# Ledger of designs, part 61: VHH binders against p49116

Target 1, 238 residues: p49116
Amino acid sequence: EGPLLSDTHVTFKLTMPSPMPEYLNVHYICESASRLLFLSMHWARSIPAFQALGQDCNTSLVRACWNELFTLGLAQCAQVMSLSTILAAIVNHLQNSIQEDKLSGDRIKQVMEHIWKLQEFCNSMAKLDIDGYEYAYLKAIVLFSPDHPGLTSTSQIEKFQEKAQMELQDYVQKTYSEDTYRLARILVRLPALRLMSSNITEELFFTGLIGNVSIDSIIPYILKMETAEYNGQITGAS
Below, E stands for the ipSAE of ESMFold2; O stands for the ipSAE of OpenDDE; V2 stands for 0.75 times the mean of E and O plus 0.25 times the DockQ between their complexes.

## First folded at step 5 (VHH)

Design r74 (framework vhh_7qbe_3)
Fold by ESMFold2-Fast, scan of step 5:
Structure r74 (fold): chain B 238 residues (1-238), chain A 119 residues (1-119)
Amino acid sequence: as target 1 above (238 residues)
Amino acid sequence: QLQLVESGGGLVQAGGSLRLSCTASGSDYAMGWFRQGPGKEREFVASISSSGGYTYYADSVKGRFTISRDNAKNTLYLQMNSLKSEDTAVYYCAADKWGRYLRTDYDYWGKGTRVTVSS
């Protein structure tokens, strides 16, 4: 009955904390990441198809895919975030931790591997020049994934995912008519998102937000926030 | 590797109903039904996605046939209602190795089950 996403769902505008500090610190990185996470969850909850699945399904889907949505958001907002600068600061901190022997070599290798995978993903998306409509539909494909363990409305979720795929194909064919293989190049990027550890993402970006609790534990609260609270988190104003 | 076995074919009176089944040696495939009538080319009838969330029908059967599946039993069904003499054909179960349900060129095929609709 009409498109899966409206033009309002294609708009994805991240407002960064201001001013940017002279030296990047955990607080600034965490605040920036938290704004992106809240923007991503607000985006998901505003989709009528998502709302139609019900609260329990909504919570299960976002718990399963928040890291994938967050990573797509990092790629989409890489320039406004100065993501390369943030990642360089994290790498520098890790190099200092190696020299001071504060972290195990195995843990540092895991974290560095995660950063390299993240950089490679964001660089690949940048080289493909993914536009706002493409990002919105890639996020929808990720959100409506019927193959996560424990889901109950899998047939309806699969229907919404197929609808997202069809609408993306129609858009790409119309907008990039002379680039026959563009859609294939875009879609083969998606499996890499599932290979990235949500635990390492939490460590790199969210330690200042969650303390000793997990993102999974706060997802139900974020999804149930009033619109004013979402706006406060996104803009830094209450 | 994937084996498909159709059943449920037979002789039925015009206006009657019949349900075809296809048992697969595995699940998670997009699947479809095709048919070939006497002196005709093989034609698409209906398809279903791997989880059953999306279905697609040929115009000639839309509103009369229903495709469904039970993944716990690895079984695909085709419920045929309001049968016409034109529905007389060998019905084939097919599966796509990449899970694409909007296709007419499938990778795995059963041997077929014969449906005859008497006038």
Scores: ipSAE 0.005, ipTM 0.105, lowest interface PAE 17.7, mean pLDDT 83

Design r75 (framework vhh_7qbe_3)
Fold by ESMFold2-Fast, scan of step 5:
Order: sequence, then structure tokens, then C-alpha cells
Structure r75 (fold): chain B 238 residues (1-238), chain A 119 residues (1-119)
Amino acid sequence: as target 1 above (238 residues)
Amino acid sequence: QLQLVESGGGLVQAGGSLRLSCTASGSDYAMGWFRQGPGKEREFVASISSSGGYTYYADSVKGRFTISRDNAKNTLYLQMNSLKSEDTAVYYCAADKWGRYLKTDYDYWGKGTRVTVSS
């Protein structure tokens, strides 16, 4: 009983590393992306319904959907991140790699197609002027996806997803009553998230991680962090 | 801690025009204009989404008023044309912290600017 999300779960504030360097580098991009990832996982673990599923299920869900949550976070925080500037820097780096024959043409094509898909997704969300409540519920729909392989408690996960969809519908119909097809326009954006490769996201945004640690391997540790430890990672003074 | 400062109010003749401005200390908010006339409740006038891609108007002002914004300057505008005596009110700038451009209650409010339309 009670709503799936509270006003606390609508608030999603990303604090960027400061100052922004004159020339963007892999360290700054990785630190920025890591802060968004940590914020996204802290957001998920703060949801009572998520906590109720238990630690093993929580880890499995986030491992399956972190790329979708991260991409929604990129779209939501695009202005705060100056995402267009970050993507331009990544493209410039890739073009220099082509000129130096460091990467195959097929690999460059895959990465450029991923960047195009990401830009199209973020542009589509910006054009719809998705609000904070809508982003919170879209993240919840993605988080409570019962269709990932290897999940347990799939019936409970499905109930939480249906609750998220119901509450989003109620919210949009009441808030945007004059825009009859807004909900449909928003929901048809979600399938695109599953077309984006988590491996390519990891390569683009997380290459600065020490020891080439995979996102999959660090998820259990992030989810188990005490609130103070999590906050230290987000606002740490380097 | 968003601050909103309205300007551009004054006395104008019926059929005339005025442009109101609202300067915000931050960006990324859905914003709107509300007004309160003598002896009336506060009513919605117009709203605009955070990017400026969506606008919404009260039926009483459609075709006469235009809401716009300059996000580089953190400034909201209301261009009021073909003003009527019933447009006399204190006009308030408002912002929604989560970017909701179609909402009854807003989170941040300015102090208002007075518009008087003489006939």
C-alpha cells in the first residue's frame, strides 16, 4: 500500500567534478560517469520496494539494467554534465585513433553507431521535456524489469513494474491532461535503451577505472556501501 | 534556492501592449505566469517547458499573449497584446523545480509586477 516512489525519489542531483578541465580527458569523463552511476545505484537502493526484494535479487536487477539506468541518467543530467561537450571530445578522440590506425574500421563504426543512438535518445527526451517525476518512474519501470535471464522473484518484480507504470499513467494524465498522447510518446522511447551495448558504454565512459575493473564486478560493492561511504564517492575531493 | 524577479509592469491603455520579464537565478525549470486581479483568486495565465518546446495558455489569453524564454539569459517573457481592462492584475512569475509545465502548484514564486489597463 502507498506509492512506489516518494518526492525524495524524484530528486536526482548530480554534482560534477570541479573545475572542468580546459581539455577534456579520460579521467574527468570517467569521474563524471562514475558519479552518475553511483547516484543511480544509490537512487535504486533507496526505494523501499527494491529493498524488499533482498540483496541477491537487488544485485541481479542492477547488473541487468545498469546501462539503461545510466543512459536515462545521462539524458536527465545532460545539461549539468555538458554531455554534448563530453560526446564531442569522445568523437574527437575516436577520429584521432582512426588517423593513427589504432582501431579497426569495424570497431570505430560500432562505437560511432552507439554514440549516434545515445545522442538520438537524449535529443528525443529533451524534445519531450521529460520532467523529474517522469524520469523517476521511467527509471523504476527499467529497474523492475522481470524479463532479464536468471532473475528470481519475477512475479514480485513484475508487480512493482506494473505499479510504476500505473503511477506514471496516473501522474501524466493528471499533470498533462491537455496532452492526450504524451504517455505513449514517452513509453515508446524505452525500447531504444535495450539496443545500446553495456560493453560500449563501459568503454566510452569508464576507461579511466583503475585496473580495468568491470562495472559488473563493482555493482555488489556499490549497493552495499553505507550512505556516508556513498556520499564520499559522489562528492570526494579527489 | 531559486530567486525570481519580475519587471515590466505599468499602466497601459486598452488595446495596448506590454512585455513582462522575469529573471531567474538558475535554469532548467518549467516556468509560468499567474495573475491575481482585484477581489479575485490567483489564476493561471501561461506556461513554458524547460527547453521552450511546449507552451500552454489559459483560454482568456490565447491569441493575445505569448510566453517565451531565453535560457542563455535565464529570462522568461510574457508579451501581452490587445490588452483589456480585465487583464488588470498583479502578474507573478513561477517555476517548477522538476520541470512540470502543466501543473497547478509551482515551487518558486516572484513577488509580482502590477499591470493596470485603463479603458
Scores: ipSAE 0.352, ipTM 0.721, lowest interface PAE 2.5, mean pLDDT 87

Design r76 (framework vhh_7qbe_3)
Fold by ESMFold2-Fast, scan of step 5:
Structure r76 (fold): chain B 238 residues (1-238), chain A 119 residues (1-119)
Amino acid sequence: as target 1 above (238 residues)
Amino acid sequence: QLQLVESGGGLVQAGGSLRLSCTASGSDYAMGWFRQGPGKEREFVASISSSGGYTYYADSVKGRFTISRDNAKNTLYLQMNSLKSEDTAVYYCAADKWGRYLETDYDYWGKGTRVTVSS
């Protein structure tokens, strides 16, 4: 049975390109976001339960949930990314465009609403002072979501999600024993992740990608490259 | 400074097709097409992310126009099908370093290419 996650899965260290440019540009944002995305994929692939589902299931799961994993990563790494500064600058820029009456349709409103939802989510997580173990388990709950359309092995995925939930509950109850309602406060934040469009996330953070590539198209490639490294480490560890 | 050069404009009959091109002196920009018809204000037509993975269209052109890009050539395209007299305009290529490929102001603009739809 063993635990779903080990102490190694709690470590989540983002290294930012440095220094931050004087003027925000798509290159800096894209490089930063790409590093976070790669770190998130590497993290997922390091989980034995995830590997046990097989390559096809792994690809389908990550394609379904990469935006939720990425958003949790943004919240967890918000300080090192200076995310609030990036989002505030983007919002200010969008507001200037609206004030000058240069917009048509409703697409830009969807982008602005997405940014506000992202800010609210990150602020909520910061106010709750979510720790590294809690982030690891929340990412696992999101990763092992059996309810995305088109998934196979949904019963096994559901068992891993339930295991993640149980281990999170045990951790919170032991570590924050005096705060009876902490777990409830954390879990009620989670549904907001599904209100965020992967299309808009890709627009905000990945417009600097070279070539005709989408995150959906590169996921299998990222997973394949990182899998080789992870398998080498598992062999060495045992 | 980023330079944008449009080409491919011309005279075409209603119901016909035309492809516009825009060559950029640099990369890493979200790009779009805007147009300005006779006696009208400049309006959004279509946009594409720097990766090419995301596209957006004005309601008036959905199903008729297709935006695409070739990042190896630093070239943006607009394939225009089922052209109408209302599509007569000067078409402008635009680029935005903020990654804003939606209906909004852009940082860099080309000089435009004229499209005239007759009959």
Scores: ipSAE 0.000, ipTM 0.233, lowest interface PAE 12.9, mean pLDDT 82

Design r77 (framework vhh_7qbe_3)
Fold by ESMFold2-Fast, scan of step 5:
Formats: sequence, C-alpha cells, structure tokens
Structure r77 (fold): chain B 238 residues (1-238), chain A 119 residues (1-119)
Amino acid sequence: as target 1 above (238 residues)
Amino acid sequence: QLQLVESGGGLVQAGGSLRLSCTASGSDYAMGWFRQGPGKEREFVASISSSGGYTYYADSVKGRFTISRDNAKNTLYLQMNSLKSEDTAVYYCAADKWGRYLPTDYDYWGKGTRVTVSS
C-alpha cells in the first residue's frame, strides 16, 4: 500500500471572509472559525484510510478530535487569520464582561487560561517552524486516535495512527537530518491538545452560531455533505 | 506567482568573501540556495526555514557559508567566506511552498547570479 497521505493532503489553504471589518465582531470571528472547521473536516474526509473506516466510525472519530484538529488548524493558519488580533479582540470583550458583571470571575479566569494555553501552543509551533507535511501528519495522528471511549475498529484505527507516526518519522529524519531531536520536540506538543476544553473553544470562536447549535451536532451533517456543497462552505463560493 | 531575484554575484579572489541576496515577492516560504558549476549538475548549498529558526548546509560549505533572512524586507542572504575555486558557479535562489528547508521539491526558482572565484 502507498503512503497514508498524498501531496494533496499537505495543501491546507484557508480563505478568509472578505472584506475584513474595521472592528472585529462576533460574526466575523465565527465565520472565520467555521471556515477553518469545515476545511479541517473536508481534509479528514478526503483521506482514503479515513473513508475505509465507514461513516459511523468517521463520525465518532471527528466528534472526539475536532477540537484538536481545529487547534492545529489555528496554529497552521495563524498568519492568514491574524489570530493574535482575533485573540486580542476576544480578550477585550472578556474584560468588558467583567466590568458589566455578565460573567463570573471564575469563568472568565478559565477562559483566559484557555487563551493563554492556545497562544503558547501556537507560539511553540511557530518557533519549531512546523511545515505543511508535519502539520498534515500531526493532524492524522490526532484523527486516528484509537483511545477515545466508545470506538469500534480500534485495531484498524491504531494501525493507521502507527502508519502516520512512522511516515512522520521518516519525513522528519530525511528532511531535518541535522536536527536529531526535532521529532521529539514536535510530538511532545500533542498531549496539550487533549487538555484544551472543546466547550471553551466553542464559546470563544463559535458564539455567533444561531439556534444554540453545538459543533457536535453539525459534525455528522458536514461529513455527509456532497463535495460541491462542502466546497461552497469552505471557500465562500456560491 | 512568486518571483525571486538574485543579486550580488561577481568575480572574487580565492580566500575572499561575497554576499548574495535574493528578493522575494513574499516571505512565508522556506528558502534555499543552489548552485551549478561549469559542466556539473545543480547542487544544494544551504536552506533556511520560513522564520529563520532552522538552517541546513551542504557538507562542502559548512563553516564557510552562512544563510540568513530578513523577513521584513523579503530578502534572503548567503554570506560566503573562504571562497575556493570549486565554489565557482551560478547561484540560484529557491523557495518551497510547504515550508520545508530541504534540497528536494522546491517550487519557485530565480534565474541565478554568477560567482567566479579566481585562482
């Protein structure tokens, strides 16, 4: 069998909503985050190994790991998104909420700690100069996690994860041969993704979702969308 | 499309120094220098990651050449010291679209700048 990922899976291009508003608002942040989430789900859908697991397993895997995929996407697309500017706007909004007594101090502390962890993650990835191939394989390792509760076909999922790990190792050792410990530095970043709350990610980036819809509820729908419908969502094309 | 323009080539005495520059129409790329000597295949010289945090050098230039970049100016540099006659070549600037700082799969190429090292 060929490689787990092809060169087409390395390409990960986010198209931002245009024009950027003069002042950042909830709608723009939500639209930007939604585009990244949809791009991430489409990326997963396009992997032959992922398709081979079947719809039920695909839905369970993405429900379990969407926050990890989204956070890796934020790090990878930080420049295109002007992520630091978005996070600054969110922080400003939270500070105003304290003054207006709209949220408890404990909740605001939890959200601020999450933002700090997110910034540290993105900064560490930037300092490592993680390339497109490395991001693709890190996303694959996260996607093919056999250890989430309730999964079926865990043996097959584990084989795909091991394949992703081996291909990443081969790539890094060949590509960055002079940096003996690069792979270790990259891999030790992954556990932090599991500690980030998906509920807080939803609060920060998806507050503009109407109808009180959760990310968990839309995942099966996105995974079943026709390619043309999906491309319209992620590119903003009609 | 990304455009790369090299400059700084010329004639230099053996043991001398020369600095090459490459101006790019964008800076979010891993970049590298390659060279092609008379009657030889094109060979890798040095590469640098998009942030400048990581560099890689061919064994033939280690300790003599230094690659660096100024992302604010979209400019890549190659500082060449202790030049030898075998360093005589056309030097090409290249960029990798996926951010890899490796001698393989570079996507964008300049037209080259000539370096001649006199004996």
Scores: ipSAE 0.012, ipTM 0.432, lowest interface PAE 8.6, mean pLDDT 85

Design r78 (framework vhh_7qbe_3)
Fold by ESMFold2-Fast, scan of step 5:
Structure r78 (fold): chain B 238 residues (1-238), chain A 119 residues (1-119)
Amino acid sequence: as target 1 above (238 residues)
Amino acid sequence: QLQLVESGGGLVQAGGSLRLSCTASGSDYAMGWFRQGPGKEREFVASISSSGGYTYYADSVKGRFTISRDNAKNTLYLQMNSLKSEDTAVYYCAADKWGRYLQTDYDYWGKGTRVTVSS
């Protein structure tokens, strides 16, 4: 059988809303994050192995892992997004909310801890200089996770995850032959993704998109979108 | 469409130094320097990862050349010290589309900048 991912699946290009405002606002942050989310879902949908699992399994997988895919996307696109600037703006807004007593101290602490974990993750990935091929396969490992509750076809999902792991190992050993422990350094970063709250990610990045519903609730609708609709969301075009 | 523009080439005496620059229209690429001397094949000189955390050098330039980058300016540098007549070449800036700094087959190339080292 051929490779799990093709060269088209390695390419991951985020188009940012233009122009960037002088002072960042919730609309710009939400639009930027939404484009990345839709790009990530379109990426997953285009994988033949993913399509082969069927609609119900696809929905369950993405509901379980969208936050992990989104966070990997943030790390991969951090420079294009000016993510450090976005996070600084969010922190500034939260500090102002503390002074105005608009949010509880416990909630602000949770959100700040999430931002610090996100920054730590993105910084670790940047220091490792994760390339586009490695990001594609890390996303595939996360997507084809057989251990989420309620999944069907878990044996097939596990086989696709193992295929992703094998292809990543082969790539890293050939491309970074002098760096014996590179694969291990990369893989030990993945468990941190599951410690990040999807609810807090929604609050920070998606309030303008989801209103009073969750990303989990809209995933079935996003996965059913036509390619033209995805392209519209990714580029901001009608 | 990634554009790469080299600058800084010129005539320099043996034992001298020269700094080459390459400005890229985009970021997040692994980048490298290659050179082609008169009547020779193009050869690898040095590469640097997208963050600048990893560098790789051809044996012929180790200890004499330093590759670096300024990601805020989208600029790649090659600091060339203790230049020899055999360093005479057109120097090309290159970028890898997926960030692979150890590859020798790069995807994007500049038009080159000429370095002549006189004895």
Scores: ipSAE 0.014, ipTM 0.521, lowest interface PAE 7.6, mean pLDDT 86

Design r79 (framework vhh_7qbe_3)
Fold by ESMFold2-Fast, scan of step 5:
Parts: C-alpha cells; structure tokens; sequence
Structure r79 (fold): chain B 238 residues (1-238), chain A 119 residues (1-119)
C-alpha cells in the first residue's frame, strides 16, 4: 500500500478557451465549465483507489459528488478562469432579466443565493491560501464520500476517505507546523459544498451543453470516454 | 517555465535599510526569500502565501524584515530594516509550484542579488 495520491494527482492544469471573447457569452462560460468538469473527471479516473472500486460504484460515486468536485475546481482555478468576471457577468444578466420581467422573482432569488454561496466559498478558500496538495486531498475526501444515498461498497469508500483525511492531516501538520488550527479551518469549509444546488450549477454553467438532460445522467458516458476524446474536451481540440 | 529576477541589492551601512524586489513571470505561487552568507549554508529568511495573507519569518529577522507582495505586478518584496553585518549575503527569491508558503523544498529560484552591510 502506498499513498492514496501521488504528485501527478496534485497537478491540476485547466486550459481555458482562447481568446476570451470581448463580451462574455453562454458559449464561452459553458465551454470553460465543461473543460473544468472533464479535467475533474480525468483527475478522479487517474486515482488507482477510484478504479479499484469498480465501474458501477465509480459512476454512482461521481454522480453523487460531481457538483462538490466542480465547486472545488472553481475555487482552485478561480484565477485562471477569471471566475469573478464570469460571476459578475452572470449577475449582470440576471439583473437585466429582472428589469425585462423575463424571470420569476423566486427563481432569481434562488440563483442569486447560489452565486453568493459560491462567491463566499471561493473567497474563503482564497483567504486560507489552500495549496495544490490540500486541494488534491480535499477533492479526494469529497470523492470518497460514503454517505451518499444509494451507494454500494460504502465500507471501502469510507476507508479511502479516512486514508485521504489521514494523509491530509500528516501533510498539513508537517508543512504548516506553526499553524496549529489550519486543518480545522480547512475542513469546516467542506460542509458548505453540500448546500450548493447541482440544478442551479447546471443552469449557470452548463446551459449550452445538457439541454433537458442532467449532468449526473451524462457522467457514465464521460467516465467511459477514450483518452483522446477526453483530452479533446479539456483542451478544446476538435 | 517560471522566471524569477531579483533586484535592489547593494552596499548599505549598518543600521540602514534596503528593499529587495523579485519579479515573477507568473502568478499564484507561494514565495520566499533565502540568503547565503560568506562561508555559510543557504538559510531561510521569510515566506509569503500566494494571496499575501500569511507570512513566516526566520527568528534572526523577525521585527526587522517585512515580506510583502503586489500580485497585480507579480512582484515580491523584502523590506530590510536595522541591517547588521551578519545580514551580508546573496539573497535569493524562490517559488513553490503548489502554493506552499511553508514548503520544505522550493521549485523555482532566481539567480540572487548581493547585499553587503558595512560598519
């Protein structure tokens, strides 16, 4: 038995569509988000422990946690994505929709609350200066969550989550020995990920991709993609 | 490949002040200053997190040196006050690729800038 994650799993490089358009549009936002989603799926697939769970369990696990992985990816890649600019454009669009009386007030309230939660989460992670190793292990803790309804092999998933937690603890205590409470500050941020609505994430970031089909419904197909097709998604190569 | 370029070194009198800068070709790195004095091993001086929210100092420089950064300019600074002859060294800028401001190992290094403190 070796460590759950290797140095290759710490590397998380998002390639953005280029050039950035003069005016942000649904296509650019959707392509950027899709690249991050596919990068996140590729990251998960590369973990030997994840593959060891078997295809059916792997698929169920990612279906349950893709929104949490995606949100952690947004926080980690916020600078590369110019996420603050994307969120500002979405807010501006929503405000214009209110002025034009095109969306219900209740729906707009839900979406604005989701954006505020997302901004707060990303700001909290930025303020903590979460490093690449910490992000990798936080993603692993989220990925190997045994408590989602309908999962099988929950004892094995829990063991991998515990291994992720132990390795994160060892890393933080050795690397940030002067900051006694750093691990606690990091871990208390994780419950907020489960308060994020996957439906609203889909509406904000994936409108051009999924139509009437949910992200969790397409996950089995993404996970079964050949490497070349998968790499095409994360780089935008046709 | 990340490039780090130090500047601001020179000759300064004991008790004086000097500000070093390091310009990086990229962002989002945790960064630090190291120094190597004549006939000594390289030693840690100070480090700063990618946002600038966390700083860490070697005991020998606490209260005299201040590390800071301007992320809009991709520039790291070391403000050195109350300089002593013992501070004479080549000062190196370093960056950690995974954003660890308390990194045991740094991935990228500048060529160094010389600081001489005379009595």
Amino acid sequence: as target 1 above (238 residues)
Amino acid sequence: QLQLVESGGGLVQAGGSLRLSCTASGSDYAMGWFRQGPGKEREFVASISSSGGYTYYADSVKGRFTISRDNAKNTLYLQMNSLKSEDTAVYYCAADKWGRYLSPDYDYWGKGTRVTVSS
Scores: ipSAE 0.269, ipTM 0.702, lowest interface PAE 3.7, mean pLDDT 87

Design r8 (framework vhh_7qbe_3)
Fold by ESMFold2-Fast, scan of step 5:
Structure r8 (fold): chain B 238 residues (1-238), chain A 119 residues (1-119)
Amino acid sequence: as target 1 above (238 residues)
Amino acid sequence: QLQLVESGGGLVQAGGSLRLSCTASGLDYAMGWFRQGPGKEREFVASISSSGGYTYYADSVKGRFTISRDNAKNTLYLQMNSLKSEDTAVYYCAADKWGRYLSTDYDYWGKGTRVTVSS
């Protein structure tokens, strides 16, 4: 058997909406986030091992982990997205909502804690200088998680996760041979992804896209999208 | 189609200093400096991660050379201090598209800038 991921799966290029508005608005943030989400799902569906699990399993896996994939994508594309600027704009909006009593203080606290966790995660990945190869394998480890409730084919999913872990280990040991604990430092970042609420991520980044429909509900349709339709979504040509 | 252009090479006296620059159309890459001296194979000098948070140096240059980057200016630097005659070489900047600052297989290369250290 060949490797789980090929060089094509390491390539992860986000095309941002252009031009960037003078003042950030919900539409720009939502369009930017939607492009990243679509890129992340297209990345997943391009993996032969993922395809081999079948459509129902594919849908269940992505529904369970889309927030983790999206957050890894935010960290990887933080510079391209000017993520710090987007998060600052969201924080400013939330602070104005407190002053106008539009949202409960408890809810705002939950959202601010989520933004703090997201910033901490992205900063930790930046400090580790996670490369494109490492990001691809971290996304694969997250995608092939056999421990989500309700999954079928858990034995095969576990084998693909173990293959991802093995290939990441081989890569890191070869490429970063003098940094004996690099793999451990990278892998201990992953549990933080599961502490972040997918509902809060939807509220922050996707309010302009989905209205009252959840990301969970649109996942099956994105995964079935033809390549040309997908390209239209990520380039804004549609 | 990343274009890398080195500059700052020249003649310098032993014990002197020189700063090399490399410009690019965007620095989303891990970057490195390599050199090739007269009658020698190309050798690794220094590398820097995409954020600039991590650096790695060849033993022959540790404590004398400093690699840095200014991503706002799309520029990579190599500050060379306490230069020795054996530092005479053509210096190349290189970029790794995957962000692997410890990689030996860089994807993009400049055409080089010549550094001559007089005795």
Scores: ipSAE 0.000, ipTM 0.401, lowest interface PAE 11.1, mean pLDDT 84

Design r80 (framework vhh_7qbe_3; at its last look DockQ between E and O 0.41; V2 from the best seeds 0.00; counts 0 for: pae E 4.7 > 2)
Fold by ESMFold2-Fast, scan of step 5:
Structure r80 (fold): chain B 238 residues (1-238), chain A 119 residues (1-119)
Amino acid sequence: as target 1 above (238 residues)
Amino acid sequence: QLQLVESGGGLVQAGGSLRLSCTASGSDYAMGWFRQGPGKEREFVASISSSGGYTYYADSVKGRFTISRDNAKNTLYLQMNSLKSEDTAVYYCAADKWGRYLSSDYDYWGKGTRVTVSS
């Protein structure tokens, strides 16, 4: 009943740790990434349709798609994060590791390919000038994906995904009526999200976050956080 | 709150040219130009996406006006060529907080700059 997303779901404001250090370090990168991850999970849990699926389904959906949501968030917040500067710092560190022969060449190649794919994705989204409404609906489409293994309530998830697709189409046709092929250009970007490894994302952005604990293992706890505790994680406030 | 300040307005003869500028206190907004002529309602002139990759023009100005931006300077431009008496108006700079360069509802507005085209 009513639209899948409200105007409050279009607002996606990332607050960065301050100040940005002169030389980027693991702590700053992980803090920045954690804030974006928590913002993304809070965004998902605020959707009435998502809440209606129940806690077990919510956990399963976010575990399946967190890397896709995170990557869309990186693209949307690229300017606020100075993402190009963060990626350049990571590349510099990897190039120094190659020169010092401290990491395997095969692993460095995999990580560099991931960074290249991420840059290509973010550049494609920037070239399309994806707006806040479009980002919100793209996140909803990937959140309500019925095709992940082990999901329950698949028919209801599919209905919410179809609703997201229909509302995105209606929005783009009304807002960008003069650009007949805009929706197609936007939608063909989504498959690239599934080609990016969640393990490499964890290695690049979440090294030193929580010992040996994976993102998959903390998702249920993040989704259960009280509003005040959640806001503390987003802003770094005590 | 985003501040928008227009400049470059003035008196010009028909067939002449003017370049309007709008300086913003922030970046990454989709932006547009609107105008209001004597005894007329405010009308859309041109818009530009946040990167500058997409532009859109009202039929009345297409081929004569060019919208552009310099994101390093947080400045929006409107190059107006082959000016007509009908182009006489107060020109307003506007920005959309969601990045919609084809918005019907812009969130931030400047106070306007006056353009008078004489015969």
Scores: ipSAE 0.475, ipTM 0.794, lowest interface PAE 2.2, mean pLDDT 88
Fold by ESMFold2, look of step 6:
Structure r80 (fold): chain B 238 residues (1-238), chain A 119 residues (1-119)
Amino acid sequence: as target 1 above (238 residues)
Amino acid sequence: QLQLVESGGGLVQAGGSLRLSCTASGSDYAMGWFRQGPGKEREFVASISSSGGYTYYADSVKGRFTISRDNAKNTLYLQMNSLKSEDTAVYYCAADKWGRYLSSDYDYWGKGTRVTVSS
């Protein structure tokens, strides 16, 4: 009953580590990405529909979609993050890795292709000037995807996704009533998220985070954190 | 906290032109111009998206006014051509924190700049 999202779910304010170094390094990139990840998980946890699914279903759902949520977060926060600068720094590090023979040529090609797809996605979202409400609903559509393997409560997840789609439609029609095709132009961007590899995202943004553990393995702990501890991670104590 | 400062208002003859500027402390907002004429309620004039790729105009100013922005300078512009006495108003710069370029409810407002069109 009631709306899937409220105005509190539209707020998505990323605070960058301070001070910004003269040359971006792995530490700054990883801290910035970690803040976005925690912000995205906090956002998902705050949704009453998400809370209603139960803890096991929540964990499975986030494991299936965290990279898509993270990618939407990158697009939404691209300006405040200076994402183009971060990606340029990553490309520089990759070029140095070729020189030092640290990665195979095939792996570097895959990583560079992923960077190009990410840049293309973020540019397409910027060109559409996706607003904060639209991002919130797009993230909800991605979060409540019922077609992931191994999910329980798939019927309920599907109903929540349909509700997110309906609320996005109503919002766009009211807010952009003279832009007849805006909803369609926005929705056709979502399939590009399936081109984003979780493993490569971890390599690009989370290299050195907690050593060799994957984001999948820490998601249950992130989702169980106390609210005060959670907010400390989002704003950064360092 | 976003700050908006308008400039460029003044006295101009009917049929003339004037360019308004609004300096913002940031560039990630959708922005617009509003005006309030003597004895009238404040009304929408024009809006522009955060990137500058989408613009929208009130029917009363279409073809005469052009909204634009320079995000490198954090500056919003309104080029007003073929001015009429009915365009006499205080013009306000506004910004929407959610990025809605077609918004009826803007979050940040400047203090306004006066435009007087005489015959």
Scores: ipSAE 0.231, ipTM 0.687, lowest interface PAE 4.7, mean pLDDT 86
Fold by OpenDDE, look of step 6:
Structure r80 (fold): chain B 238 residues (1-238), chain A 119 residues (1-119)
Amino acid sequence: as target 1 above (238 residues)
Amino acid sequence: QLQLVESGGGLVQAGGSLRLSCTASGSDYAMGWFRQGPGKEREFVASISSSGGYTYYADSVKGRFTISRDNAKNTLYLQMNSLKSEDTAVYYCAADKWGRYLSSDYDYWGKGTRVTVSS
């Protein structure tokens, strides 16, 4: 069998909404996040192994890992997105809610910690100088995780994850031959993704746009969205 | 839009050295050097990660060229030693948003600086 990923899967280019407002409003943040989410999902969909799992299984898989994929996407696109500025804006918007006593002290702490974890993770990935190939493989490893409850075809998923790991190993060995522990260094970052709350991520990045609709509920629609439609939205966006 | 401006090109004798500079204002993207010789296609020379922690070289320049960057000065460098006639080319500075260190499709390009190595 051929490789799990090809050079086409390394391409991960996010287009930000234009123009960038002087003040990053909730709409801009949510639109940016949505574009990243769509890009991440369509990236997954472009993988033949992912398609081979079938619609039900691959939908379940994405539901289980979308937050991790999204977070890796944030890290990968942090500079293009001006992620630090976005996060600062999010905090500023939260201040209004805080002042209005809409959030409990515990909730505020939880949300702020989540933002901190996101920033820390992205900073850590930047420090490691993770390249586009490594991101692609890391996303694949995260995508094809067999340890989520309720998944079907777990043996096949495991096989794909192993293949992703092996290809990453080969790539790192080839590209970073003098850095003996690079593979371990980048893999050890993956557990941090599991510390991220999907609910809080959803609230921070998506609630302003989709309201009470959950990411979980829209994933099947995103996965069924035509690439042309997605591209049209990106180019047609004001 | 990121603007890249190369400098340091010129005429040098074979075996000589030259240092190229590229000023990049406003971003800490991965950066690289490319070159295009007479009648040849543009080719990869070297690239460097955003932090400068990793460098990559074409086989043809390994051991002779050194890429470096000073992010505080927003400047990319290419130290070229033991220059050969085959190194004669227009050298281009480039920046990539996506960490594609070995890609030929960088997002931003300079206008280039000419390096001529005489035999």
Scores: ipSAE 0.454, ipTM 0.782, lowest interface PAE 1.6, mean pLDDT 91
ESMFold2 (binder alone), look of step 6: mean pLDDT 84; pTM 0.862

